VHH binders against Stonin-2 (STON2). Designs and how they scored, part 24

Target 1, 311 residues: Stonin-2 (STON2), of Homo sapiens (Human) (q8wxe9r568to878)
Amino acid sequence: EEEITVDVRDEFSGIVSKGDNQILQHHVLTRIHILSFLSGLAECRLGLNDILVKGNEIVLRQDIMPTTTTKWIKLHECRFHGCVDEDVFHNSRVILFNPLDACRFELMRFRTVFAEKTLPFTLRTATSVNGAEVEVQSWLRMSTGFSANRDPLTQVPCENVMIRYPVPSEWVKNFRRESVLGEKSLKAKVNRGASFGSTSVSGSEPVMRVTLGTAKYEHAFNSIVWRINRLPDKNSASGHPHCFFCHLELGSDREVPSRFANHVNVEFSMPTTSASKASVRSISVEDKTDVRKWVNYSAHYSYQVALGSIW
Short names: E, the ipSAE of ESMFold2; O, the ipSAE of OpenDDE; V2, 0.75 times the mean of E and O plus 0.25 times the DockQ between their complexes.

## First folded at step 15 (VHH; framework vhh_enristomig)

Design p5 (from n1 with V103Y; at its last look DockQ between E and O 0.58; V2 from the best seeds 0.00; counts 0 for: pae E 3.1 > 2, grease 26.6 > 24.2)
Fold by OpenDDE, look of step 15:
Structure p5 (fold): chain B 311 residues (1-311), chain A 121 residues (1-121)
Amino acid sequence: as target 1 above (311 residues)
Amino acid sequence: EVQLLESGGGEVQPGGSLRLSCAASGFTFSDYYISWYRQAPGKQREWVSIISEGGDTNYAESVKGRFTISRDNAKNTLYLQMSSLRAEDTAVYYCARDLGDYYEWDAFDIWGQGTLVTVKP
């Protein structure tokens, strides 16, 4: 059976303000990948919710793909694979192409604007330096303003959430300890019921705690990495914040910098959705009527949250 | 200040031609989709045409084949060449910067004061 799969993937990057997590700047790159198994030389047409196509769509009923939106987007800085007839695109905004056989390839990419006003969750981070004591706390809360969070029944999760706190190289040794099996990174203790605030921790070893997920220093990122498999958490109330806590006491031989990090890095993926809300409206395969057509959507988010000055 | 200023309006006979201009200032013109809208007396404003940064275009069905939208990014100017004008084309014509957002036809964030086009026998 012949088939064609269209993958629409958005990549969100940006900078978010401290506290309220307003998007200060962002970029959304939409990438469309094609995988097709079609006999012979197949000519395909892809229809997007391109504002320049609106009102000019000429498609067969069988080529119409279900969409949930009536809105249209602007494509910016379109780039195409060589198998695309770019002249046709510029003349008619039809994406005409001869797909590579049995090979997943990027058909096109374009810049879009983020379709939401807020990110899926907010991250508030407080840092404090008191003498030789360094403390970092974060509170993560799902955003009510994000469209995918509005309906619990259709909620789209954030997957593989990674929150990275850059660690100065001088402090790395504090997060490692010797064991029988070699040097290991300290891991956060999980306490789901904990509410973190100002706490006095004594001792020379760093203390890390999380209410959800795991946290440890990861050399690959030179950061303490807070990992959460899925948000929202199934076992937590929608408005319940998730917390990360780290306390470090530096020895007298180590100077505490005025600033150890100016941002936190956040990364996660969302299935079945897009940041741009780009949608495939139609897929046509010339001279073929019995082609299975699939469309997949996904988004990857990577952004920095500004920390500002250390308290 | 972001500003759009339309010009070129006037009276024309049916079947005649007219060219409108829209001068943009206060923003990077070349980064935006720009549209023409029009509003006839007693009617709602309607979308007429749109042009991308690269010059790709779309038109309302009512003006297809008669109107041509174009832009000169170097001059920060949008144009609308109107031909085969009809009485129903009588309206105040506006240029508008389209929102860089997920939107519909009427999604713009700034527009000019408009220029009047009157098609009279």
Scores: ipSAE 0.611, ipTM 0.850, lowest interface PAE 0.8, mean pLDDT 89
Fold by ESMFold2, look of step 15:
Structure p5 (fold): chain B 311 residues (1-311), chain A 121 residues (1-121)
Amino acid sequence: as target 1 above (311 residues)
Amino acid sequence: EVQLLESGGGEVQPGGSLRLSCAASGFTFSDYYISWYRQAPGKQREWVSIISEGGDTNYAESVKGRFTISRDNAKNTLYLQMSSLRAEDTAVYYCARDLGDYYEWDAFDIWGQGTLVTVKP
């Protein structure tokens, strides 16, 4: 059966402010990929919500795709695969192409802007250093100002959330030791208290705790990584903050670095949504009326939360 | 500081022509979409025309075929050539650095002071 699939992927990058997570810098790169299974020589046209074609679209009713937004966007720095007629685009803003058969390829890419005022959640982080003791705490809250969080019927989750805390190389030994202490083979100081009913050792206190997800040191990132499968959490009250705690006792205060990290890295994906509100309004396949047409949207976010000046 | 200064307005008879100019300063003119808007007495501002960084254009239906937007990056100047003017074209015309990507939320645009175009009945 003949079909064409259009994948619209937004990649948000940027820097947000300490505390309130105001967006200080941002960049959205939108890439459009095509996968088609079409017989014969089939000329295709792609219709985006490009402000420069607003009111000038000439599209058959059968080629109209379901609308996902009323917004119109500005395309910057468009780059095209060689199968796109760039002169036609310059003269009329029509994206005219002959797709590669049965081969997923990048049709075009362009720069856009983030279409929301806020990110889906905020992250507040506090740190303290006292002698050889280091404490890190983070509070994560869903943002009520983000459109996907306002309506349970249209809610789109953040998936595979990863919050990375860069750590000095000197700290790595402490995580390896902590891992050994969390196992049955630990060499423990056994203290008998006033409670004579127990002959078992109590479980060791973890150096890190989370209220949602997991946290561990990951050598691939040289960071403590807090991982959350999905936000918002189905089992938590609306507005409930999610927390990360780390209390680390270093071997000596000389292991405390002279420079403190200036950022925390945040990364996650949102399926079925666009960060820019880029939208496919039409897909035309010349002289064919019985083609299955699919449009997929996804967004990937990767940004830094500023922590202040380097000390 | 970003500034936009319109000029070229005046009185004209129906069917006449005018050329509006907008001088830009305080930003890299060639990096931005720039637009013309107008506001008739007692009405809301309405969009007239837009031009991209690369010179691609679009027009409101009411002016299509009669108005031509252009830009001269060497002079940091935007133009609107108006022809076949009608009484309903009477308005104050503004140029704007178009930030309308956020029109659903904050539509805070950078505007000029405006230039009056009057088409006599």
Scores: ipSAE 0.360, ipTM 0.734, lowest interface PAE 3.1, mean pLDDT 79
ESMFold2 (binder alone), look of step 15: mean pLDDT 79; pTM 0.793

Design p6 (from n1 with L99S A107Y I110Y; at its last fold request DockQ between E and O 0.45; V2 from the best seeds 0.00; counts 0 for: pae E 2.5 > 2, grease 25.9 > 24.2)
Fold by ESMFold2, fold request of step 19:
Formats: structure tokens, C-alpha cells, sequence
Structure p6 (fold): chain B 311 residues (1-311), chain A 121 residues (1-121)
């Protein structure tokens, strides 16, 4: 019944360039939460892949946790719960603590750099505002340079992908009736030889089209939201882009701002992986033999993609 | 613009001492880990030591107990005090602000041009 669970959650935020999605700004915040059911004093030690302890770790074999990476990371701006002995950390980089009993709490947080050179996918977006006509088109492609995409057997999916296109409040009336489902709605159009990015001459086509997931206006975000449950899509070729298209005829040019929004917001989660490559290397519980030890990893990504204009 | 400028290299007898300096500019020096690396003739670059923004340090096994890394945030300067020098320590020494692990996928890395340390046979 005695156990300790360590949850490591990374939060990536940043800004990427238009077109090629070069990372222009990035921040990774890692939070470590503890939930323990331990009797007695329960003095614990947590070992991370902290580069400042590389080569200097002293842990019992029973306390070693399975490694998730060979990398060592730099911890910035460490903050600790009051149960952590900060003097011990500053003297020896040992995270020594007495956990709250049966209460999930944040043990520590720190910042690090993003451990990849690219994000799991790229999003290219083209916008044009021409008189009373507005067009938006996006192409989403999985990144070949992202480590989790290189081996299908070890691939970690992006879950609950949300791509938000901010829209002015004046445009809301044009979207409130529109909800577009993925390839089923577009396959009917494509089977007739229609192409993406066509002009507005076809009055029978939907205002919005997607090749995967759903798209609709969501008041909570003041945005058109393109939602994709899981990437990569298991029913699509690995190199196939996923598309969003929107063409809108507004009532007058006085309803049209001088440009579409400057950025598109992207948000998703990746289970069982880390953006920082933070890894729990050891968990020690003083004077106890049969403690079950669990480590969970997850990453959440939230970033802005600059808009490009091709139209 | 990030700039790193090493100095203090030279020739020294075995068992001697040198102090290397690295002048930093173009960034908030106190917010970053800063590292020393070295490259001996005909060898690959190797990590020597690292110091955190808070002053915590780590060293390669080959230099532990002989080298001391330090920083002066008021002068934006990184130091490497080298003692008990050996012929194997002959190398060009570089200071670096690297952005992560010292493998090749680190981006936004900045390097100085290096300072030569020669330990005579």
C-alpha cells in the first residue's frame, strides 16, 4: 500500500516563424508533483538528470529508476515547496524532502530549454484580405526532424490538437452556422475534381473546409478552432499535409480590418514524453523496503505561429 | 549581440598554474549557465566545466580537483583557475554559452574564439 508517484509535466510556450516554423522564442516550464502514501517520517530524495550532478550521483541500486533519456539538462530558476530542504539543494544539488501525506502537491518547478530543434509538426498559413473577401489557408505537416516522429514504433502522438484563428467580432455572424467535419465533407468535393484555394465563384462550397478533424467558431476563444484528436493521423500517408481552408464574403468592406490576425495559436499535449528531456533517475525513501515507485511524464505545448500572406 | 572573449592563455611548465578569463557582453550574464570547453590538437572538443547562474559547478573527471570555475557577475566575466597543469591539458580553451545538453542539437550556442594553453613537456 505504500507508494510514491512523481508526475513530471512540461509546458512549452513560444513563437515560431511563418512558413518554416523556425523557433523564434521558447520557454519550457517543468513542474514536478508528488503524491505519496508513506508511513512514518518518510524522508525522500529525488534524483533528476541535472547536469550539475552528472558523474557525482550516489544512490542505492534499489532507488534507480528506469531512464528515459541519456541527456543531462540545465535547471534554471528552481523553486521549491516548503517541504524541500533548500540548503541541501544549494550545497549538494540533492532534492531532499518530506512529502505531504496522501496529498498531491507541487514539489518543485524549473525552467529549461526546449530539447528539440523543431516542433512535432509545422503549420504554414496564408491569409489575404481583399476588399470584402477574406481567405485563410493552412497546411499542417509532421516534422521529420522531431525525434518522436522518426520511428513509427516509438512514435508519441500529439493529442487534442487545437489550432485557433482569431477572428474579429464583426465576422462572427458568418461562422455561427458553420461547422465542418474532416475528410468526409471534403472527399465529396474532391471526388468531383475541386481544388483547394479556388476562388469564391462556387456558391455551393462551404465557407470552411478541413481534410482532418473539425473546424468551427468557438466563442470561448473568439476564434475559428481547428481541432484534431490525434497526430499523426493513422489513416493518412506520413507525408500528406492536412489542410484548413476558409473563404468568406463579408457584407461590406467597412467590416474588414486591414489584415487578418498576426498569429495563429497552436495547442496540444504529448503523453509519456517531455519537451525538456527532464527525467527522474532515482527516488529514495529513507528506511523503507517495499515502496512502489511510479513516474509519469507529459508535455503540453502552446505557441503562436506567425501568419504569412500568399494571396 | 552575444560576444565571448577568452584571454589568459600561454605557456607554462608542468605543475604550473594559469587563470583564464572570458569577457561576456550582449546578454544578461547572470541568467545563464556558462561553460569551458577545450580542444587538443588532433582531438575532438571536450567539455571541461560548467557553472550555473547561481554559482553551482561541475567538472569533467580529468580536471576535478585541479581546475576551478568561477564567475563575477559585476564584471560579466567567467574564470577558469587551472592548477597542477599536465601536458595533457594543452589545448585551445573556449568559453561557451550553450542552451542545453552538449550534444549537437543545442541551438543558440555562442562560443569565443579560444585561448591557447600550452603545458611544456
Amino acid sequence: as target 1 above (311 residues)
Amino acid sequence: EVQLLESGGGEVQPGGSLRLSCAASGFTFSDYYISWYRQAPGKQREWVSIISEGGDTNYAESVKGRFTISRDNAKNTLYLQMSSLRAEDTAVYYCARDSGDYVEWDYFDYWGQGTLVTVKP
Scores: ipSAE 0.445, ipTM 0.782, lowest interface PAE 2.5, mean pLDDT 80
Fold by OpenDDE, fold request of step 19:
Structure p6 (fold): chain B 311 residues (1-311), chain A 121 residues (1-121)
Amino acid sequence: as target 1 above (311 residues)
Amino acid sequence: EVQLLESGGGEVQPGGSLRLSCAASGFTFSDYYISWYRQAPGKQREWVSIISEGGDTNYAESVKGRFTISRDNAKNTLYLQMSSLRAEDTAVYYCARDSGDYVEWDYFDYWGQGTLVTVKP
C-alpha cells in the first residue's frame, strides 16, 4: 500500500499595536512538507490554489483533493527542494517532484500577505505602578473581524494559546517559593466568574488571577505565562472577555526597574492555513493507482503586542 | 504616492495588433503582482491577465493565445501585447496592483485611469 502525505503549515510573525491590536507589521511564511511511501521512482505533481494556475487546471478526477477554499492566492518568494523541477513550475505553476522515500522533508516554502484584516482575538493590557505596587491586567476578546469567528458552525479554534509577560530579573524572586522539592512558581487563582477592575489586594504576597486557563512564572521564558488550551471558550459567549490579573508589592519603590517590557508575547496554533489560505487542490502520482493521499493544514502565530508606558 | 498610468490605446481594425503600457511609480514595482483588467461599455470589469514578480503569467480564457503580458522592472513598466483583436476586445483597459499591506485573495488596491481600445472596421 502506497501513500503520500502533504503538510501545509503557516507561520505568522508580527507586531501588533496596543488596544485595538492593529497589525503594524507582519510576515507569513508557508511551508509544505512531504512524507511519501512510494515504490520505485515516483513522479508527483502538486497543485495549489495559486492564482497563476486559475483556469488552467488539467487534473484527473482521482487526483482532485477536497478543499474548503474557493479562493486563489498569490505566492511570493517561492523556494524549492532540489527534487522539484523549477522549470516546470515557472512554465505551468505545477509543482513536479520526485519525493524522498520514507523521509519527511520540506518540498517548498513561499511568502504571502496575511489573508485577514485582524487576528483571531484582541489583547488589551493595562499596567500601573504606584510606588512599590505594580499591577498588570489583560482583557482577551475574540475578534469579529476574523473570518473564522463569524460563524459558530465553521469556527476554527485557537489552540495552545500562550501569552507571555516578561518579568524583570529583580522580580523573579517574588513569583517563586521554596518547597520541599526545590523552588516552586506561584500559580494564578482561577475564577471564571470574576470581573477584574478596581480590586483591593491585601498583603505583601503577589496575587495572580485568571478567568480562563492557567498562569504562572516560567523560567524558560523569564515570563509570567498565561496559558489557554482553546479559544473561543465553549462555556462563554463569543464576546465575553477573558481576564488576567497580576498584583505585585515590592519591598521598595527602588526595586521598580527604570525599564520595563514594552510588549507582551502571544503564540497559538490553528488547525488550518488561516494566515495564507493556502490549499492543495490536487495530488497526482505518475503511473500509480490506489495511492492514498493525505493533506494536513495548520498555522502557528507568534507576535508581540505593544504595551503603553507604565510611567 | 502610488501611481499607475496606462497608455497605448486607440482604434484598430479586426485582426490587428496593439501594445499597451502601464507606467508605475511611487512603489517598488518589482515586488508586486500586476494585472490587466478591461471594462466594455455596459459590462462589468473583467480580469484579462496577471504577471508575478518573477514574470510568471496567467490569462483569461477569452484572450489566451492572443494577448501577452510582460514587464520591465528596470523601467517600472507593464505591457500588454494584443494580437488578433476582435470587436469583443473593445474596452477601457486598466492596470492594477495588489496590496502591500493586505490582500484578500485576488484583491488589487491601486488602479490606473485606463486606456481605451476600440476594435472596429
Scores: ipSAE 0.795, ipTM 0.910, lowest interface PAE 0.5, mean pLDDT 91
ESMFold2, look of step 15: ipSAE 0.363; ipTM 0.741
ESMFold2 (binder alone), look of step 15: mean pLDDT 80; pTM 0.800
OpenDDE, look of step 15: ipSAE 0.735; ipTM 0.885
ESMFold2, fold request of step 19: ipSAE 0.312, 0.332; ipTM 0.718, 0.725
ESMFold2 (binder alone), fold request of step 19: mean pLDDT 79, 78, 79; pTM 0.792, 0.788, 0.794
OpenDDE, fold request of step 19: ipSAE 0.792, 0.794; ipTM 0.914, 0.908

## First folded at step 18 (VHH; framework vhh_enristomig)

Design q1 (at its last look DockQ between E and O 0.49; V2 from the best seeds 0.00; counts 0 for: pae E 2.5 > 2)
Fold by ESMFold2, look of step 18:
Structure q1 (fold): chain B 311 residues (1-311), chain A 120 residues (1-120)
Amino acid sequence: as target 1 above (311 residues)
Amino acid sequence: EVQLLESGGGEVQPGGSLRLSCAASGFTFSDYYISWYRQAPGKQREWVSIISEGGDTNYAESVKGRFTISRDNAKNTLYLQMSSLRAEDTAVYYCARDEYVEWDSAFDIWGQGTLVTVKP
């Protein structure tokens, strides 16, 4: 019945370039939470893949955790819960602590660099303004190695993908429609096989279309939100783009700003993976030999895709 | 512009000693981990040693106990004190401000290298 669970959560934030989505700015914050059910005041030691302890680890075989990576990382700006002996860490890089009993708490946090060269997918967005007619189109492409040619048993999907397009406050009226039974939101129709382009919507009411997922205006974000449950899409070929299209006809050209939007916001989660490659290599519980030990990893990504130059 | 300039290489007998220096400029030296790497002709570049912003160190197994990395933040200089040198230590030695110890990255900054030759 005695157990300790270590949750490692990475939070990626950053800015990527227009078009090819080169990473321009990146930050990864890693938070480690502990939940333990241990009798007495157990002294615990957590072993991470900290480059400063590589080759110097002294760990009983019972304390070794399954390897999730062969990489070693650099820990920056470490901050600890009060139960961690910070002097021991600063003198020897040992994370020594007495966990709170039956209470999930944040043991430590630190910063790393993003451990991959590319993000799981790219997003290209084009905007067009002709008089009072505004069009937005995006193409989402899975990065190499995240398409159908990856081993499906090792692939970790992107879940709950949200792509948010900020909307000028003046345009909000174009996303609200009245019906016999009240107001209804403009929603994208899924049209997987349809041709996209300005020729299909000329002289028509506002329309949003997607080839995957759903899109609608969401007032909570002041944005059009394109939602995709999982990527890669299991029914799509490698390299096949997923598209978003929006057409608006505004009341006058005075409602068209000189610049449509500076960035598109992208968020998603990747379960059972790590953006930092932080890995728990060992968990020691002093004076106990029969403790169940669990490690969970997850990553959350939230970044901006640039649409134009910054001045 | 970020620069790393190695010096102090040369020819030594087996068992000899040598001290390498790396002068850094163009960034806040004290905020970064800095590493030494080496590359023998025809072989892959390999990690040798690393030092954190706070002065904590680590070493590859092949050089533990023989090499000592240090930094002088007032002079923006990284050092590698090498002793008990062996023929297998013959290589061009590079200092690096690398983002990933075991990965190539577009963000890695390398010096031009200094040659160390240990005679057979």
Scores: ipSAE 0.407, ipTM 0.782, lowest interface PAE 2.5, mean pLDDT 80
Fold by OpenDDE, look of step 18:
Structure q1 (fold): chain B 311 residues (1-311), chain A 120 residues (1-120)
Amino acid sequence: as target 1 above (311 residues)
Amino acid sequence: EVQLLESGGGEVQPGGSLRLSCAASGFTFSDYYISWYRQAPGKQREWVSIISEGGDTNYAESVKGRFTISRDNAKNTLYLQMSSLRAEDTAVYYCARDEYVEWDSAFDIWGQGTLVTVKP
């Protein structure tokens, strides 16, 4: 059976302000990948929700693809695989191409603007240093202003959420311990019912706590990494914040670096959605009527949240 | 200061031609989609045409085949060549900078407009 699969993959990168997590800078790269199993020479036409196509679409009913968005977008800095007829694109904005057989390849890429006003969740982080004591707290809340969060029935989750707190090299030793099985990182204690605030913690070992997920130092990132498999959490109220807490007591004030990280890194993926709102409106395969057509959407977010303070 | 300034408007007979210009200043003109809009007396403002950074274009159905949008990035100037003008084309024509967003939220900067009057 003949088949063509179109993958629309968005990559969001940016810088977000402290507190309200306003997007200060961002970049959205949309990549369209094709995997086709088509016999013979197959000429394909892809239609996107390109504003320059609006009102000019001539598509057979059988070639219309279901779309969740009615939006039309602007494509910037389009780049194409060699199998695409770029002249046709510039003249008609139709993406005409002869796909590589049985090989996933990037058909095209373009820059877009983030289609939302807010990110899927906000992350507020507070840091404090008192002498040799360092404390970091974060509050994570789902954003009500994000479209995918508005309807619980159609809510699109954030998956594999990773929040990274850069750790000064001098502090790394405090988050690792020798064990029978070798050197291991200290892990956060999970307490779903915990409310974090100003906490007096005594002891020589760092204290880490999370209300959701896991947290530990990861050498690969030189960071304490807070990992959450999925947001929103099914067992929590939609507006309930998730918290990360870390308390570190250093041996001396001198161990406090003069320079601190000024941001945390956030990374996660969202299935079945796009950051750009780019959509495949049609797929045509010349001289073929029995072609299965699939469109997949995904978005990956990677951004920095400014702390404006110390870590 | 970011500014768009339209020019070239005037009175023309039906079937005539007119070329509008929009001079941009205060921003990197070449980085933006730019659109023409028009507003006839007593009517809502309507989109006329749009041109991408690279020069790709789209038109409202009402002006297709008659109007041509173009740009000169070196001169920071947008153009609208109008031909086969009709009475219904009478309007104040505006150029607008399109934001780097979706179509329905595209506008952040407008010119003051230039009046085009098509009279017999």
Scores: ipSAE 0.545, ipTM 0.828, lowest interface PAE 0.9, mean pLDDT 90
ESMFold2 (binder alone), look of step 18: mean pLDDT 79; pTM 0.792

Design q2 (at its last look DockQ between E and O 0.63; V2 from the best seeds 0.00; counts 0 for: pae E 3.2 > 2)
Fold by OpenDDE, look of step 18:
Structure q2 (fold): chain B 311 residues (1-311), chain A 120 residues (1-120)
Amino acid sequence: as target 1 above (311 residues)
Amino acid sequence: EVQLLESGGGEVQPGGSLRLSCAASGFTFSDYYISWYRQAPGKQREWVSIISEGGDTNYAESVKGRFTISRDNAKNTLYLQMSSLRAEDTAVYYCARDLYVEWDSAFDIWGQGTLVTVKP
């Protein structure tokens, strides 16, 4: 059986402001990958929701692909695989190509502007330094202004959420301990019912707490990494904040670096959606009527949340 | 300051031709989609044409075959060549800077407009 699969993959990168997480700068790269199993020479036509195509679409009914968006977007800095007829694209904005057989390849890529006003969730982080004491707290809330969050029935989750707090090299030793199995990182305690605030913690060992997920120092990132498998949390009320807390008591105030990390790194994926709102509107395969056609969407977000001047 | 300034409007007879210009300043013109809009008296503003950074174009159905949008990035200027003008083309014509986002929220800067009057 013949088939063609189109993967629309968005990559969001950017910087967001402290507190309200306003997008200060961003970049959205959309990459379209093709995997086809087609006999013989197959000429394919891909139609996107390109604003330059709007009103000019000539597509057979059988080639129309279901879309979740009615939006039309602008493509910026289009680049194509060699199998694409670029002249046809510039003349008609149809993506005409002869796919590689049985090989996943990137057909094209383009840049877009992020189509949402807000990111899927906000992250507020507060840091305090008092002498040799360092405290970091974060509050994570789902954004009501994000389109995928508006309808609980069709809500698209954030998966594999990773929040990274850069740790000064001098502090790394405080987050690792020797165990029977070797050196291990301290792990945060999970308390779903906890409300974090200013807490007096006594002791020489760091204290980490989370209301959701896990947190530990990860050497690969030189950071304390807060990991959450899925947002929103199914067991939490909508709008309920999820919290990360870290308290570190250093031996002396001299151990406090003069320069702190000025941002937190956030990374996660969203299935079945796009950051660009790019959509495949049609797929045509010349001289073939019994071709299974698939379109998959995904978005990966990676951005920095500004903290000011403190870790 | 970011600015768009339209020019070239005037009175023309039906069937005539007119060329509008839009001069851009205060931003990297070559990085943006640019559109023409028009607003007739008593009517809503309507989209007329759009051109990408690379010069790819699209047109409203009402002007297809008659209007040609073009740009000179070196001169930071947008053009609209209008031909076969009709009475219904009478309007104030605006150029607008388009963002990369979806159509309905795609523009952020407008010119002051230039009046085109098509009458016998």
Scores: ipSAE 0.641, ipTM 0.860, lowest interface PAE 0.8, mean pLDDT 90
Fold by ESMFold2, look of step 18:
Structure q2 (fold): chain B 311 residues (1-311), chain A 120 residues (1-120)
Amino acid sequence: as target 1 above (311 residues)
Amino acid sequence: EVQLLESGGGEVQPGGSLRLSCAASGFTFSDYYISWYRQAPGKQREWVSIISEGGDTNYAESVKGRFTISRDNAKNTLYLQMSSLRAEDTAVYYCARDLYVEWDSAFDIWGQGTLVTVKP
């Protein structure tokens, strides 16, 4: 009957280093949306794990929400919908509002610091341009330092993973869209130590090969896009690397650009988790005791992996 | 060259007062949360107080009501006014620029510390 839903969405962006994917630059923007079906003009309070209210919370037991984190965070550059009493927030850090009825809206947004030391996986990429022959290889490994990857019982997947390899304009005419579907394969093990420039393969050799997901050129991104529906892969051991390989023979060495792209773009979503560890600790609807209360978390990651040193 | 330099420590009798200062240089001081921490001999470093870029504050329960954190963004200086000092407040006090303020988070930049001794 009466219900309030709080959606917490983190948006990570940044730049990570070649090889080990250390975070060089990052930004996390957290947006909180409300959808409520409440009778009357009910006044609501939202309690976050804001370090500036730690130890000072005054919350009824009935309003306490389950949480999986003991962490407290700093909120930067808070911005609010007009329904929030900003004077109350600035005086006491209480988020007091009268929600729009039956209308999903953004209650607030703020910036946070990324709460992990590593990203959920690393991507190593090696490129070679040798005459008219171009080779690109990538190895994707789940990060053991990321909290969701340490315990299979608490795993949260990365979904709709896109790894985009920008394609120089000179190469677009030579690419064809191919989907090479492969699961965990012996070719990933055989490709170790292979030298670029071996010409012993037949003309029926695939241009692109993956051990997981699919890869094809996508005009919308001007990139080769390696798509993986879900990581970790259910059919692979944790920590097992996943591979992308591309071999391209251009018409002549005059069609090969003098440089390769200096980054790879990575994008994915993680449902039911938070990049910032922002957590809803309480939801109060002042004069009501029978309101159903829901909290949803999600994170979206979009970042660049450097192929060379940028600093 | 990012630096934090604490000063103002010394010896004081129980019930006395001290004011600590932390001079900041090499970064845009007004954009950061800044914290005070302390470490008693043989103990782990513990959080004391924090102030946001906008001047909002919070305190550890053990010092609440006795300590006041403040900042002067024009002088790039953080202060900790300590009053009603107790023997258990004896520690080396540090200021820190925190990117993520949480008990188990790594801290960005630390000062060298200033010793506060409250006589038994």
Scores: ipSAE 0.344, ipTM 0.742, lowest interface PAE 3.2, mean pLDDT 80
ESMFold2 (binder alone), look of step 18: mean pLDDT 80; pTM 0.796

